# VH-VL binders against q8ixk2r445to577, part 59

Target 1, 133 residues: q8ixk2r445to577
Amino acid sequence: FFGMLQNKGLTDYCFDYNPPDENQIVGHQVILYLCHGMGQNQFFEYTSQKEIRYNTHQPEGCIAVEAGMDTLIMHLCEETAPENQKFILQEDGSLFHEQSKKCVQAARKESSDSFVPLLRDCTNSDHQKWFFK

## First folded at step 20 (VH-VL)

Design nn6
Fold by OpenDDE, look of step 20:
Structure nn6 (fold): chain C 133 residues (1-133), chain A 120 residues (1-120), chain B 107 residues (1-107)
Amino acid sequence: as target 1 above (133 residues)
Amino acid sequence: EVTLKESGPALVKPTQTLTLTCTFSGFSLSTSGVGVGWIRQPPGKALEWLANIYWRDTKYYNPSLKNRLTISKDTSKNQVVLTMTNMDPVDTATYYCARIPYGDYYFDYWGQGTMVTVSS
Amino acid sequence: DIQMTQSPSSLSASVGDRVTITCLASQDISDFLAWYQQKPGKAPKLLIYDASNLESGVPSRFSGSGSGTDYTLTISSLQPEDFATYYCQQHDNRPLTFGGGTKVEIK
C-alpha cells in the first residue's frame, strides 16, 4: 500500500512529513495535515516489513516510536526493520504499533488547527482508522 | 461574525421531499477543513445528527436516514442544501445547520433553526 | 452506534451552586466529547470540545473533564443565565450522537 495515509475520523487529514532539511530527513515528528497530495510530503508506503516508509529521498525514512514516547518520529530505514518501526495496518483500518501495543490516533495538538498522530490505547475510534488514498 | 440561517418550507406533506437551504456568512466552504452539518430536534426531544459536508465535498450521512438524505453545497453562494425524501410526521422537528471546524465532528456555530412540520 | 447517556435528566439548583452533569458513552470515545448549552427557543451553543477545551467566549466557570466513557460538565458557580438544557455529543465516530440532555432549572 502506498499514497496518502488518510484518517477516517479527522476528515481529509493525512500523514504529513516536511523535514526542514531535505538532506537530513530524520529526527522530526510526523504530523497530520490536510490531504493535498502535493509534492511527496504526504507520500508513504506500507511495506512487507511492516514499515511505514517515507521514500521521497535517499536514504529512506521509516516512522519509528522512540522509547517512552507517543509520537511518531522519522528514523532511517534499516535492512531489517527494528521493532520500534513495525506497524500493523489491520483490515478494519486500525494502525497498530507492535512494540508499544498501542494504536495510532489522530489527535489535536496545541493549536486548534494542528493535529498529530499519537499512540493511544486501541479503541474503535474512527480517529484510529487509516486508509491509503 | 459567523452566521448561519436555515430556509425552507415550514409545512411539508407526508411522502413529499423536504429541501432546506443553509445560507451562511463569516466563513467559506472554500476554507480548508471547514464543514457544515445538519442537525434536527423534534419538539421537546434531543438532537439528532443528519449529515455533514466539507470543503472538498466530502459527505457523511446518518446511516439511519442516509437513503433519504442528500447534502450538497454551493461554495460561491455560501449555501448548503439538504434534501430529505419521503417525509413523515415523525420527521417534524426544528432543523439546524451548523459549522464544523478543522475537519472535525462538532459544531461551533449554529443557525437559529427552522421548524418543519410534516402534516397532511 | 455510540449511545450517549446523560445524568441527571434534570436538576434544580440555585445561583452560586456548583453543578455537575455526567455523560456516559457506550464505548470509549477517546475524549472526543462536546458539550452544548441550549435555551428555550434557541439553537445550541458550543461550550466544550475534546472533553475539556473551552470554546472561545465561553465563561471560565464552565469546564469539562473525563476520559474513556465517562465525562463531566461542571459549572463552578451557577449564574442566572446558565439555566438551560445541556447536551453532550460524541465527535469520535459516525454517526454522531447526542445525549438526552440535562435541564438545569431554578430551585
Scores: ipSAE 0.917, ipTM 0.959, lowest interface PAE 0.5, mean pLDDT 96
Fold by OpenDDE, look of step 21:
Structure nn6 (fold): chain C 133 residues (1-133), chain A 120 residues (1-120), chain B 107 residues (1-107)
Amino acid sequence: as target 1 above (133 residues)
Amino acid sequence: EVTLKESGPALVKPTQTLTLTCTFSGFSLSTSGVGVGWIRQPPGKALEWLANIYWRDTKYYNPSLKNRLTISKDTSKNQVVLTMTNMDPVDTATYYCARIPYGDYYFDYWGQGTMVTVSS
Amino acid sequence: DIQMTQSPSSLSASVGDRVTITCLASQDISDFLAWYQQKPGKAPKLLIYDASNLESGVPSRFSGSGSGTDYTLTISSLQPEDFATYYCQQHDNRPLTFGGGTKVEIK
């Protein structure tokens, strides 16, 4: 699966990654932004290694969850996907993080009109449902 | 200032089609993330969601009424139109249109509502 | 569909009273709950979204709390203009659903 990773509950919002330096793509937080389909900032791939890959540039980036965090951070992809980079995109649209045993949920950033994907306890929330478009 | 106003017939006969228009100002459906929804309320009863339409023309309908509902927009006129077919006396209610922020599912600005009575 | 159950359906209170209204969802709605105020012959007015976020312009005497399936609207000190019917609405899943309402009447 590849393309824009769009949320069901937060209508027309997609995974978005725009690093300050395109030559240094790791270390920043993945956010949610209005789906626009322009450029590569919203192009992701779900791989057979259960990675959510950002492959706009080489080396490729993979979304990871750092210890103790509930945010999605871009790391470098590895030959063998590390445990903190493994996700299960289930048939019902839920995006499950295997290591934390939590689901990715579209959430409002505090005191702002911005949105981010956060790890939360898994529910049947439409905000935890994702699909590639 | 954000404002919405519903317009349409006050009286509809059973089996006829209801067409309601929501005219709004203070915002535009060309604005990313913005939506407009329709909600109705029978006299003395609770609110019922009908349909949403968003800036990208994404549409959602209440499944219980989906086959009867059509929502559309004219961005240039700042209008949203709702049609509901095969009207029945049970559909008698005040119909509201309301703005939806940020692609969400709640309503931050409401029209005054228009009362629609279905009767022979 | 998610059912929203409000309690009580009605209550009587006096100016200055602390008022609490409860909304119970049939499933976890992940804090995606809105509260509205409606006065007779008027459209609903948004008070709170995301369970606890106060809408701009709404008095601070209004507050929302809760998690999972259980949510509460609190009016810390009831004012004359607060006598109205209040509705909760889950904004987590389609179809969107409202509670049955709670009428706050003057004692």
Scores: ipSAE 0.904, ipTM 0.955, lowest interface PAE 0.5, mean pLDDT 96
Fold by ESMFold2, fold request of step 22:
Structure nn6 (fold): chain C 133 residues (1-133), chain A 120 residues (1-120), chain B 107 residues (1-107)
Amino acid sequence: as target 1 above (133 residues)
Amino acid sequence: EVTLKESGPALVKPTQTLTLTCTFSGFSLSTSGVGVGWIRQPPGKALEWLANIYWRDTKYYNPSLKNRLTISKDTSKNQVVLTMTNMDPVDTATYYCARIPYGDYYFDYWGQGTMVTVSS
Amino acid sequence: DIQMTQSPSSLSASVGDRVTITCLASQDISDFLAWYQQKPGKAPKLLIYDASNLESGVPSRFSGSGSGTDYTLTISSLQPEDFATYYCQQHDNRPLTFGGGTKVEIK
């Protein structure tokens, strides 16, 4: 799948990656932002290796979750996908992180009006459902 | 200041189509990530969700009222319109429109409501 | 569809009392729970969203707690203006559903 990765329960919000330094793509957090499709910040590819790739830039980034963390961060993609970069996009729209056995949920950042994708215990929540546009 | 106000007929005969208009100010559906929803409350009873419409025209309907509801917006007039077909006396209720923040499913500002009676 | 069950359906309490209202969801709603206050003849007013986030302008005597399927609204010291019916609403899944309400009467 390729395109804008949208959330079902947070209408018209998409995965967005906008690192402070465009020349240093790795190590920053993926956020959720209103879907607009402008520029390259909201286009991702879901690969046969179960990666979520940010591949409109070189070097390509792959979304990862470090052990013990719940935030989605950008790592360099590798020829064989590391376990912490493997997600299963299921037919019901849930986005399952294999290593942690948790699901990606749209979450409010503290009590702000900003949103991020975070790992949470898997539920049937619309906020844990994702689809490509 | 965010305000919403419902308008429409107070009395509708059975089988007629109800048309309700929500006129709002203090926000816009053309440039924001928000929505407007409709909720009704029969006299002395709990709230029932009807429909939502969001700024990019995404629409959701209560499936228990499927095919009876149509929601639309006119962003230039700051209006949202709900139509409900084939009205019945059990549809007698106060009808509210309310703002939905962030594309979510909860309602942060409500209109005062309009009572609609369905009677012969 | 997620069924929301509120308890009690009504209660009477004195000014200054601590009041607790419970809302049970038929499945895990991941803290996506709102509370509303509705005074007679008036529209509902949002008190709490995301289970525990207090809406701007709501008095701090109101608080929300809980997780999973079990959620609670607490009024730490009941005031005369808190006479109202309170509704929970899950904002987790479509269709959106409300609890049956809890009527709070001040004695």
Scores: ipSAE 0.750, ipTM 0.909, lowest interface PAE 1.1, mean pLDDT 92

Design rr10
Fold by ESMFold2, look of step 21:
Structure rr10 (fold): chain C 133 residues (1-133), chain A 121 residues (1-121), chain B 112 residues (1-112)
Amino acid sequence: as target 1 above (133 residues)
Amino acid sequence: EVQLVQSGAEVKKPGSSVKVSCKASGGTFSRWAISWVRQAPGQGLEWMGVIIPKFGTANYAQKFQGRVTITADESTSTAYMELSSLRSEDTAVYYCAKSRYYGRSGVFDYWGQGTLVTVSS
Amino acid sequence: NFMLTQPHSVSESPGKTVTISCTRSSGSIAYHYVQWYQQRPGSAPTTVIYEDNQRPSGVPDRFSGSIDSSSNSASLTISGLKTEDEADYYCQSYDHSTKGWVFGGGTKLTVL
């Protein structure tokens, strides 16, 4: 799958990546923002290795969650996907992070107007359902 | 360092077309969002449209839909803006500008020098 | 679609502080980053503030940006005014309804 990774519950919001330096993509958090449909910073690919790739940049970025953390952070992709970069996009739309055994949820960042994807205990919430468009 | 260099000034008759080029250097052109912005004499900035070369996606301001075509040539790192059915009101300086990202954080961080297009009978 | 309204002109003496407002007509200004550009006569615009309050490298810290959700406006503040700050200033934001960009009408800053 590839394109915009959109949330079912938080309608019209997509994975969005805006590192401070467009040439240094590692180590920054993925956010959610209104879907614009133009590709680029909202274009992601889901691979056979269960990666969520940001391949607008070369070398490519892969979304990871570091041990004990709940935020989705950009790492460089590796030839064989590390465990912290593996996500299962299930038939019901849930996005399961294998290493942590948690699901990706659209969440409001603290008490701000910003939204981010975070790992949470898996539920049936539409805020944990994702699809490519 | 990023540079955007535009083609030279043009004088056009009403009803004709103009095609302005914007050659990029110092970065990865294909991944950029290249917008075109115009400024009539003594007036403000007006966004016309954008292309993202890697994705082949373009979007145009409603005012210019049907008259503007924005294209890119990745092999030469050059974007183009063609405006047809020119009128005297289209007399302006036309800028290309690079933004980091589309959507929320789309600052135009590099601008071309501008191309004066004069439409006169 | 929305408008960004700026005062047509502002003036202030060297060494003083000026604030240029940018008011969004509909939708919340807080949902979309605001950028500010400086344009001197005969030159292309240059960025002085992006993402509401960030300065590009090389922009002096006397330039600052802020957001006021209650008035639905952004502000560019220039302290310690210098004659070189005399220019036109434009705010800019993303319009999701058109998926395009909107500029404010521009503000001519005179440093006298």
Scores: ipSAE 0.723, ipTM 0.897, lowest interface PAE 1.2, mean pLDDT 92
Fold by OpenDDE, last read:
Structure rr10 (fold): chain C 133 residues (1-133), chain A 121 residues (1-121), chain B 112 residues (1-112)
Amino acid sequence: as target 1 above (133 residues)
Amino acid sequence: EVQLVQSGAEVKKPGSSVKVSCKASGGTFSRWAISWVRQAPGQGLEWMGVIIPKFGTANYAQKFQGRVTITADESTSTAYMELSSLRSEDTAVYYCAKSRYYGRSGVFDYWGQGTLVTVSS
Amino acid sequence: NFMLTQPHSVSESPGKTVTISCTRSSGSIAYHYVQWYQQRPGSAPTTVIYEDNQRPSGVPDRFSGSIDSSSNSASLTISGLKTEDEADYYCQSYDHSTKGWVFGGGTKLTVL
């Protein structure tokens, strides 16, 4: 699967990544923003290694969850996907992070009108359902 | 350093077409979005359209739909803007501009030097 | 769709501080980043502020950007005004309805 990774519950919002330096793409948080459908900073790929890759840049970035965190941070992809970069996009649309045993949820950023994907206990909420478009 | 170099000035008759080029250097062309912005004499900046070469995606301002075509050649790192059915009102300086990202973070961080297109009978 | 409204012109003496406003007609100014471009006479625009208040390298810290959600406006502030700051300034923001960008009408800054 590839393209925009869009949330079901938070209508018209997609994974979005805009690192300050286009040549240094790791270490920043993936956010949610309105889906523009043009690719680039909203183009992601779900791989056979269960990675969510950001393919616009070389070397490629892969979304990771750092220890003790609930945010999605861009790391470099590895030849063998590390455990903290493995996600399961399930049939019901839930995006499950294997290591933390939590699901990715579209959430409002604290004290902000912005949105971010965060790890939360898995529920049947549409805010935890995602699809590629 | 990133540079955008545009083709030279054009003088066109009404009803004709013009194609302006924008050659990029100093970075990875395929990662960028290339927008075209024009500025009529003594007027402000007007966004015309955009292309993302890597994805082959393009979008145009409603005002220019059907009359403007934006293309890109990744092999030469060159973007093109073709405007047809030219009118006197199309007389303007046309700029290409690079954006790192699309959407709200789509800052035009580098601009071409501009291409004057004069439409006159 | 929305419009970005700027004053047509502002003027001030060297060493002083000027502020150029950019008011969004609809939608939240605070949610959609605002960029500012400087265009000196006879030259192409250059970016002076991006994402509301970020300065590109090479842009002096005399330039600053801010957002006022109460007035739904962005502001470009230039302190310690220099003659070289005389230029047209344009604000810009993303329009999701068109998947494009909108520019303000531009403000001509004259250094007296």
Scores: ipSAE 0.919, ipTM 0.960, lowest interface PAE 0.5, mean pLDDT 96
Fold by OpenDDE, fold request of step 22:
Structure rr10 (fold): chain C 133 residues (1-133), chain A 121 residues (1-121), chain B 112 residues (1-112)
Amino acid sequence: as target 1 above (133 residues)
Amino acid sequence: EVQLVQSGAEVKKPGSSVKVSCKASGGTFSRWAISWVRQAPGQGLEWMGVIIPKFGTANYAQKFQGRVTITADESTSTAYMELSSLRSEDTAVYYCAKSRYYGRSGVFDYWGQGTLVTVSS
Amino acid sequence: NFMLTQPHSVSESPGKTVTISCTRSSGSIAYHYVQWYQQRPGSAPTTVIYEDNQRPSGVPDRFSGSIDSSSNSASLTISGLKTEDEADYYCQSYDHSTKGWVFGGGTKLTVL
């Protein structure tokens, strides 16, 4: 699967990544923003290694969850996907992080009008359902 | 250093078409969005449309839909803007502009030098 | 759709501070970043502020950007005004309804 990774509950919001330096894409947080469908900063790929790749840059970036964190951070992809970069996109639309055993949820950033994907306990909420478009 | 170099000035008759080129260097063309912005004499900046070469996706301002075509050649790192059915009101300096991201972070961080297109009978 | 409204012109003497406003007609000015471009006579535009308040490399810290949600406006402030600052200034922001960008009408800054 590839394209925009869109949230079901938070209508018209997609994964979005805009690192301050376009030549250094690792180490920053993935956010949610209105889906534009033009590619670039909203183009992601779900791979056979269960990675979510930011597939517009070389070397390629892969979404990771760092120890003790609930945010999605961009790391470099590796030949063999590390455990903290493995996600399962379930048939019901839930995006499950294997290592933390939590689901990715669209959430409002506190004290902000912005939204971010965060790891939360898995529920049946549409805010935890995602699809590629 | 990123640079956008545009083709030279054009003089056109009403009803004809013009195609302006924008050659990029100093970076990775495929990662960028290339917008076209025009400026009539003594007037402000007007966004016309955009293309993302890597994806072949383009979007146009409603005002120009059906009359403007934006294309890109990744092999030569060149974007093109073709405007048809030219009118005197299309007389303007046309700029290409690069942005690294699409959406709210779509700052036009580098601009071409501009191409004057004059439409007169 | 929305419009960005700027004053047609502003003027000030060297060494002083000027502020150029950019008011958004609809939608949140704070949620969609505002960019500012400088255009000197006979030249192409150049970026002086992006993402509300960030300065590109080479832009002096005399240039600053801010957002005022209460008035739904962005502002470009130039302190220690210099003759070289005389130019047209344009604000810009993303329009999701068209998935394009909108420019303000531009402001001519004259250094007296």
Scores: ipSAE 0.919, ipTM 0.959, lowest interface PAE 0.5, mean pLDDT 96
Fold by ESMFold2, fold request of step 22:
Structure rr10 (fold): chain C 133 residues (1-133), chain A 121 residues (1-121), chain B 112 residues (1-112)
Amino acid sequence: as target 1 above (133 residues)
Amino acid sequence: EVQLVQSGAEVKKPGSSVKVSCKASGGTFSRWAISWVRQAPGQGLEWMGVIIPKFGTANYAQKFQGRVTITADESTSTAYMELSSLRSEDTAVYYCAKSRYYGRSGVFDYWGQGTLVTVSS
Amino acid sequence: NFMLTQPHSVSESPGKTVTISCTRSSGSIAYHYVQWYQQRPGSAPTTVIYEDNQRPSGVPDRFSGSIDSSSNSASLTISGLKTEDEADYYCQSYDHSTKGWVFGGGTKLTVL
């Protein structure tokens, strides 16, 4: 799977990655923003290692959730995917984070008009359903 | 350092076409968004369209749909803007400009020097 | 598909403060970042404010940007005006309906 990683409940919003420095991609939070369809900062690949890769940059980034955290942060991909970088895109559209046993949910950032993907207890909410396009 | 260097001024007849080049250096051209912006004499800035070379994706302002084609050659780090069916009101300075991200963080942080295109009989 | 409306010209004395407005005709100004560019005669534009209120390196802190949701406008404020600030100023924002960019009409700043 590759392309725009979109949310079912928060219509027309995509995973979006815009670190302050385009040449320093590690350690910043993935956000959600209106889908533009141009690739680049909204282009992601889901791999056979269960990674969500940002391959616009070289070396490539992989989305991770650090232990005890609920935010999706960019790390460098590794030859063998670390456990905190493994996600399962389930048949029902849920995006399950294996290590934490939680699901990715579209959420409004506190006290803000911004949206971000966060780990939450898995539910059947459309805000926890994702698809590539 | 990022630089955008454009091709030289051109004089064209009505009904012809022009192709302006924009050569990039000092970064990773393939992942940038390269926009074209024009400015007629004494007038404001007008966005024409964009390309993202790595993805080959382009988008054009509606005013220029059907007349503008924006392309990129990654091997030379050069973007091109071709405007066809030229008319006198197309006389303008044409700029290329680079942004690091599309959509949300779309500031044009580097600009070419501009290319004057004069359309006259 | 919206317009960004700026005053055609403004003037003010050295040392004083000027504010240039940029009003969005439809949709919220707050949902999409606003950029401000300075253009001197014969030169390409340069960024003075990006992402509503941030200054690039090398832009003096007397330049500031703000958003006013109640008037659906952005503002560029230049304090301590200097003769070197005399230029044209353009605002710019993203249009999701066309997935492209819109510039304001431009404001000629004269420092008298």
Scores: ipSAE 0.737, ipTM 0.901, lowest interface PAE 1.0, mean pLDDT 92
Fold by ESMFold2, fold request of step 22:
Structure rr10 (fold): chain C 133 residues (1-133), chain A 121 residues (1-121), chain B 112 residues (1-112)
Amino acid sequence: as target 1 above (133 residues)
Amino acid sequence: EVQLVQSGAEVKKPGSSVKVSCKASGGTFSRWAISWVRQAPGQGLEWMGVIIPKFGTANYAQKFQGRVTITADESTSTAYMELSSLRSEDTAVYYCAKSRYYGRSGVFDYWGQGTLVTVSS
Amino acid sequence: NFMLTQPHSVSESPGKTVTISCTRSSGSIAYHYVQWYQQRPGSAPTTVIYEDNQRPSGVPDRFSGSIDSSSNSASLTISGLKTEDEADYYCQSYDHSTKGWVFGGGTKLTVL
């Protein structure tokens, strides 16, 4: 799977990555923004190692959740995917983070008009359902 | 340092076409969004369209749809803008400009020097 | 599918403060970042403000940007006005309906 990683509940929003320095992709949070369809900062790949990979940059980035955190942060991909970088895209559209046993949910940042993907207890909410286009 | 260097000034007849080049250096051209913006004498800035070379995706302002073609050659780190069916009102300085991200955070942070295209009878 | 409206010209004396407005005709100004460019005659534009209120390296801190949701406008403010600030200024924002970019009409700043 590759392309725009979209949310079913928060319609027309995509995973979006825009670190402050385009040459330093590690350590910044993935956000959600209106889908533009141009690729680049909204293009992601789901790999056989269960990674969500940002391959616009070389070396490539892989989405991770650090221990005890709920935010999705960009790390460098490794030859063998670390456990904190593994997500299972379920047949029902849920995006399950194996290590934390939580699901990715589209959420509004508190006191903000911004949206971000966050780990939450798994539910049947459409805000926890994702698909590639 | 990022640089965008454009081809030289051109004089054209009505009904012809022009192709302006924009050669990039000092960064990773393939993942940039390269826009073309023009400015007629005494007028404001007008966005024409964009390409993202790595993805081969392009988008054009409605005013120029059907007359403009924007392309890129990754091997030479060069973007091109071709405008066809030229009219005298197409006389303008044409700029290329790059942004690092498309969408919300898409500042044009580097600009070429501009290319004057004069369309005269 | 929207317009960004700027005053055609503004004037002010050296040392004073000037504000240039940029009003969005539809949709919220707050949902999409606004950029500001300075252009001197015969030169390419340069960025003075990006992402509403951020200054690029080398732009003096007397340049500032702000958003006013109630008037649906962005503002560029230049304090301590200097004669070298005399230029044209353009605002710019993203249009999701066309997936493209919109510039304001431009404002000629005259330092008296």
Scores: ipSAE 0.736, ipTM 0.898, lowest interface PAE 1.0, mean pLDDT 92

